# Ledger of designs, part 3: VHH binders against Protein STRICTOSIDINE SYNTHASE-LIKE 2 (SSL2)

Target 1, 353 residues: Protein STRICTOSIDINE SYNTHASE-LIKE 2 (SSL2), of Arabidopsis thaliana (Mouse-ear cress) (q9slg8)
Amino acid sequence: EGPKHGGESMLTVQIPDFRLIPTTGALGPESFVFDFFGDGPYTGLSDGRIVKWLANESRWIDFAVTTSAREGCEGPHEHQRTEHVCGRPLGLAFDKSTGDLYIADAYMGLLKVGPTGGVATQVLPRELNEALRFTNSLDINPRTGVVYFTDSSSVYQRRNYIGAMMSGDKTGRLMKYDNTKQVTTLLSNLAFVNGVALSQNGDYLLVVETAMCRILRYWLNETSVKSQSHDNYEIFAEGLPGFPDNIKRSPRGGFWVGLNTKHSKLTKFAMSNAWLGRAALGLPVDWMKVHSVWARYNGNGMAVRLSEDSGVILEVFEGKNENKWISISEVEEKDGTLWVGSVNTPFAGMYKI

## First folded at step 4 (VHH)

Design y27 (from z01 with W53G Y101T; framework vhh_7z1x_3)
Fold by ESMFold2-Fast, scan of step 4:
Formats: C-alpha cells, sequence, structure tokens
Structure y27 (fold): chain B 353 residues (1-353), chain A 122 residues (1-122)
C-alpha cells in the first residue's frame, strides 16, 4: 500500500541510534562477514586479530590471527607502529565450498584460515604476494570459488595512505585468483581502489575508487553490451557525498556503501589538481597526523544504499550527534540489523531496522 | 511456521547409495535457495550442496562433487540429495537448510531441519 519512493528528491536522511559494541583492546572493525551457518559477525582489528561475535553471550571471541609472530601485537599500545609485523586485516569473505575465511590484509596480502580459525596462511606464492603492497577488499563467487580482490596502491602502504590520496596515485589494481591457481589483473591504473562486491547473479563487480569518489561496474560476461567495450567497465555511481570505502550487497536489494567522510569544495579541488598534493608532500610535514586532527573535527560518517542496476540512492544515514561517527567504512545487513564499522573506532555499531 | 523435515537416512554399506528428502512448509518454497549440510561425530558443520529457487544454479563442496546430486521439486515443496559411492567418512547427521535468499550471494542458512542420521559401515 502507499506510494513506493526511491528517488533522491523523496529521500530522508536517517540518523540511527546505534548500539555501540566495544571491540575491547583494539580498534578498527572496518569490515564484517557472517559465516554460511548464520554465525558472527566476524571482523578484523588493528592488532591483527579476527574476532567473532557470539550474540547469545553478547561478547567477542578470538577466531584467527594473521601471523604466528604475535610478540608486541596485542594490548593498549599504538598498533599502527606494529601493524606491518602483526598484520592489519581489512576485507573478509568466506569460501562457501570449503568454509575457509579469506582475508585481505593491508601488509600480508591475501590470506586464508580454515573454518575452525587459528593462524592464517598466505594464499598466493611468495613472489606474487610480495608484489601486493596494500591489499584492501575481496569478494568470492560462491559458485566458482574465484576470489576477486583489490590492492589500493603499489607505491603507498596503509600507514601512509594519505600519500596515495594527496599525490593523485593511480597504481591501484583489481585482480582475481581462480581455479587455475593464477592471479589475473582485471583493471589497473585505479586511484585508491577500495571495496569490491559481486552482483547478486555474478554478472559484474562493483569496484570502489575512493580518490575519485566513484564506483565502477566491471562486467564479467562477454555478451553484455558494455562488456564489448575495451576494458569492460563503466561508471556505476559518481558524485557521492563522501569518500566511498567498502561496498556490500543488501539482502533487501542493492548495495550498502560506507562513506569515510564528506568531501568539501576544497578537497574536491585538491583531488582534481594532483600537483597541489604532490607539492605539499614535498614539505617536511606529517600529513597523516594533520589529516587525523582534521578528520577528528571535520569528519562525518555516512552510508548510502544504492539500487542494483542504476546506482540510484535508496537510503542514506549519518551518525547521530551524540554517537557521531567521524568515518564509516562498511555497512553489513543481516536479518533487519545493520552492522556498521570504521577503521578508526574502538567499537562496532548495531542498529535494528 | 517454517518447518523442514528430512527423511531417507539409515545404515548403508561402503560403496552404497541413499536418497535423502526434505519436505518444506511455512514459506514460499520456490522463492528461496535450499542447502544440504552435514555434521560428522565430533566435527563441525560442513556445507555440501546448494540449489537456487529455480534450479538454475547448483553448487557442491569438493568433498562430495561427482558423488552427490542435489535436486528440488517445487510443486511438492521437496528437496532431494542423491548420495552415491558412500564412504565411511560420509557418516554424519544430514541437515536440510533454507537459505535466506533466492540464490547463493548475500545469504546464510536461516532455518534448519532436525537432521537425519546416515551411517556408512560394514
Amino acid sequence: as target 1 above (353 residues)
Amino acid sequence: QVQLVETGGGLVQPGGSLRLSCTASGFTFDDYAMNWVRQAPGKGLEWLSGISGNSGSISYADSVKGRFTISRDNAKNTLYLQMNSLQPDDTAVYFCAKDSTYDFWSGYLDYWGQGTQVTVSS
């Protein structure tokens, strides 16, 4: 009954009152995944742990670690200083056929761990894994087992991601690891590529290009009109109100996109004029620290749900004043509950729809 | 209201065959993917096979590929698992499970049957 609305002119910005769930001892639950049996969510943290939520006990348990070399990794220390040794798990996805959890780690490349957890191992041969510099997001085709994943920059690691943004770096790649045990580069020359998600039927990938504030559609089928064009991709969404981060399918249709922070006229001008950022990087200034201070006072985390075929905004929300999110990395929807994460918060958000 | 009832389990010799059936009620059967999952004694859950609402998409775990065949009859609200070349390590409780989606993408198993015991032993 009643009219159904999906246009931007009818859109109401929601301000959910999130239940905040502390991650106890580490920050940055930026991505969530549920296992195929409905348990979780699982999330990766700043100290190299992957933890699992036990809803019946309202607590996190340790599920996996990125490496067995754990000395100095855990506890109330500055994890950014040790993440290159301890790992920094970002993207997560389960391989349905094996139950294995695949992990996109910012420093350790593509990892996996079995369904009972433990110490993760590298998926790729050493030479190929060492060519990855900033592995960020992944998704797995449950019918084929093919792993699609992103590497945000071949020049900048996560600890210096502001360098990638400010320099106009375009060394990001979209890659696949398939049943032949080979890595294929599908797209290159991307400006801070980030989230990746398969369409509901597996016909295309949506690929987030954070520095361009846009989402690309990469067609996997040769028979589509767009797959006939060189590079097989098109713009799916652009002009987003913030810097897009992770992208996840919604069970209600379409895709949730976390928006790290709102862009301004100044930041948009700077990003379109890469020489300004390159000149600034030549100065003896800690731009990571400058950015962290700026984001603390000017950040506003948002999320949008985009329609499946056209990328039209169907829903939008912002963090409440009292629970202000300075950034949102991901929204994972399950059973009428939104799980919201950020790379820089010591908590996850939960909101029942 | 959602109910899944498995039948067809039992004792079988190594190399033998069994056909499991799962009768579904309380939801529109053809709107959802259906799955088979097993749990061996002292082990965790293992997903075996899934089938989309229209049977257009079918997937198998490597452990059963080529030996097991999943199918469905939407007119009868029934899911099947044909199991051939059974081995002692196939001994497990076999569960019928409803997917939360029409296919295999953003879904998880939201409703389960009580399971049926399959024992492969001489």
Scores: ipSAE 0.373, ipTM 0.746, lowest interface PAE 3.2, mean pLDDT 85

Design y28 (from z01 with W53G S106T; framework vhh_7z1x_3)
Fold by ESMFold2-Fast, scan of step 4:
Structure y28 (fold): chain B 353 residues (1-353), chain A 122 residues (1-122)
Amino acid sequence: as target 1 above (353 residues)
Amino acid sequence: QVQLVETGGGLVQPGGSLRLSCTASGFTFDDYAMNWVRQAPGKGLEWLSGISGNSGSISYADSVKGRFTISRDNAKNTLYLQMNSLQPDDTAVYFCAKDSYYDFWTGYLDYWGQGTQVTVSS
């Protein structure tokens, strides 16, 4: 019960052993992956670079770029103004069989780059790629090579994502791309679909629906004992304490979910009264700028680890004081370390647990 | 201290066969997945095959599927790779690698052998 309620299955962690790692002149390490050989993490940045952490040298190297058309992309400017040209890499996943890094880019769709890095290339044929507007997250079935990915809106691009949230946009899609070079839509009419994660054995996907503050479970095998044979999906978790962003399997079981920011009375009221957002969009106001200012002073990022079976919160990550995050996009856990990222910070967090 | 020692590499003619062995020490062998990885001259690392701690799960890269067979003998702490129908582009250094987890889908490679050279030429 209530805002301070914790059960036996909920553990809140304060982690004093941590390091904040600056991201080489760009913002937004929003997703982390390690390659199969244990190296990394790799992360995408606001200027279209994908960088790789070299732990033995304690430094980032430039690994890949979204496009060869790099004029004006790097350097001292607001990268949000150029990300539609330079790319904005969000989701990352390795194809184990090839070593290729797949990239969900907010403007360029699905990209990939080989294991040695360089300039990324388009995964999808042009016609299919032109149907994407806001590609956000992906995961790859390592057994089959099938790429599962989300497109958050067919109307709004990342540079106007507040418009998607405020308008009550429901044009988000969960899709798959397989070896036939075909895209199949698995779920549509989603309200800002975001993170996607495949289950350990490939039986289901967990799909984050940010604007509804919930996570859906989409069953890939309709004949499984947990399959919803008539619609193939169910609510896995709802009533989360903030807006869910990215979702990643934990090696200790379950899934880490970044909660971009915690709910306040204002955000709960706005979610219950969708007409307010639509009315506000009629005003001559830059809502992206308003949100940016509001988030700076009121943002409170957290992450939760959810049980694989029931979606119950098992563990909470929430920073305080010098560790306070304005927003959290993702937690990637590896070898007793939490890598914490946000789409708007000039650093990654590294916490030992 | 974890150690992985590969043996069985060498020179073989196209169409020939080799069996690689990897002897493990310093950890409980059957608690972890094991993997074979190769690196061809001038190329990056390529994952070839993985086997779970109890041999209940096995997988292969498309490049070697049907030609290579992974197996393990937990009583001997030994991993094997039987390589058949070898081709010149199979020429590489072959590494035995320990997974961080019981299955090879969840973890990462945390310890590596020194590698053994396989050369396929006529």
Scores: ipSAE 0.292, ipTM 0.707, lowest interface PAE 3.9, mean pLDDT 86

Design y29 (from z01 with W53G S106E; framework vhh_7z1x_3)
Fold by ESMFold2-Fast, scan of step 4:
Structure y29 (fold): chain B 353 residues (1-353), chain A 122 residues (1-122)
Amino acid sequence: as target 1 above (353 residues)
Amino acid sequence: QVQLVETGGGLVQPGGSLRLSCTASGFTFDDYAMNWVRQAPGKGLEWLSGISGNSGSISYADSVKGRFTISRDNAKNTLYLQMNSLQPDDTAVYFCAKDSYYDFWEGYLDYWGQGTQVTVSS
């Protein structure tokens, strides 16, 4: 009979043996950035600190804080109770030309601090900053200094993010802040917009829409095929094996995407049917606590590296059982080392590739 | 082994000029962007200027724009910084640094020279 017909080899899922690096008394090294001088990484923590890794001393130092009002912020309490006062830094990016560190803070909006650290200050005028409710991720065009950033919900703050996910909230926005000191909304009506990353040449943004389990490509250049429309975007990737969180360019090409918990068909069905989640939110139940218990037992953090042209998965890895990653928020690659973070872990991970 | 060696530093009066040179070895020079960085006494590092592998892209920090000129000679594996209208605030150790990418707008500085001292004083 004729020749056998079969599929190609499946992509092998790796389970790296991460070196775990405890954070200094706080949770959630969610995002990593290296300064232009190759030092770091820098990461934001649950108590409002931004810390810097000193590789030659194998220790973290305190680099910056979101606010000068620090009473009750640090120590062994539940930081979720105080993060609305102390700040919760999420996204980080350096402006290469100034050395300033820009911070997407979940409660304080868009902040920046100078290259020597200290107390961060608000970037936007008060009225514009007060319009931000859940600032999550940012990236900076190093050629123009334009800051691209996401606000995940205009209704829900980070402390109630499960409410945003369960309700089918679509108030997320992608915005830019430019050298004219103006904020422009590029995309609106997004379902829990999260990570944002600029392409290598500055031609487009990749934008993570967590609640839809997809990544959008927004074209910035007027010469691009889709720059002629206010709907200047397309689906870059969808059907990902987990809920996508942060996105970062890989120096080996493409983009690393952290995936919060391996996706099940049931959770995808629930997220696509917002009425179910809205009905559940009417019950007298602390869904944030229910989710945290569920994630502790069922969570499995993953990451994928996507090709820059087509969004095809090039690499995938999962967390180990003995050092289980309940979630992975971000993968930052530098000099053959992967830095892996999660919003809910008291440690960062390192893996040499 | 990658090596970067800066020369041309020294003492100069305000309003004076200096030309710094950086000789590179151990890598294909024209495949990478090159940068000048300084560190003033008691201050952190400050990026001054970058130049792409083919000199097609050049940029300057606002503090030095119009006064400093970056250039490179790929045949000689040498990077230059022409410094004019020097001010006391330009007193610093000046470092030559290799970028991890062809264009200085991407990546980070992966190799550094030892630095050369520039002192602007009357």
Scores: ipSAE 0.346, ipTM 0.737, lowest interface PAE 4.2, mean pLDDT 86

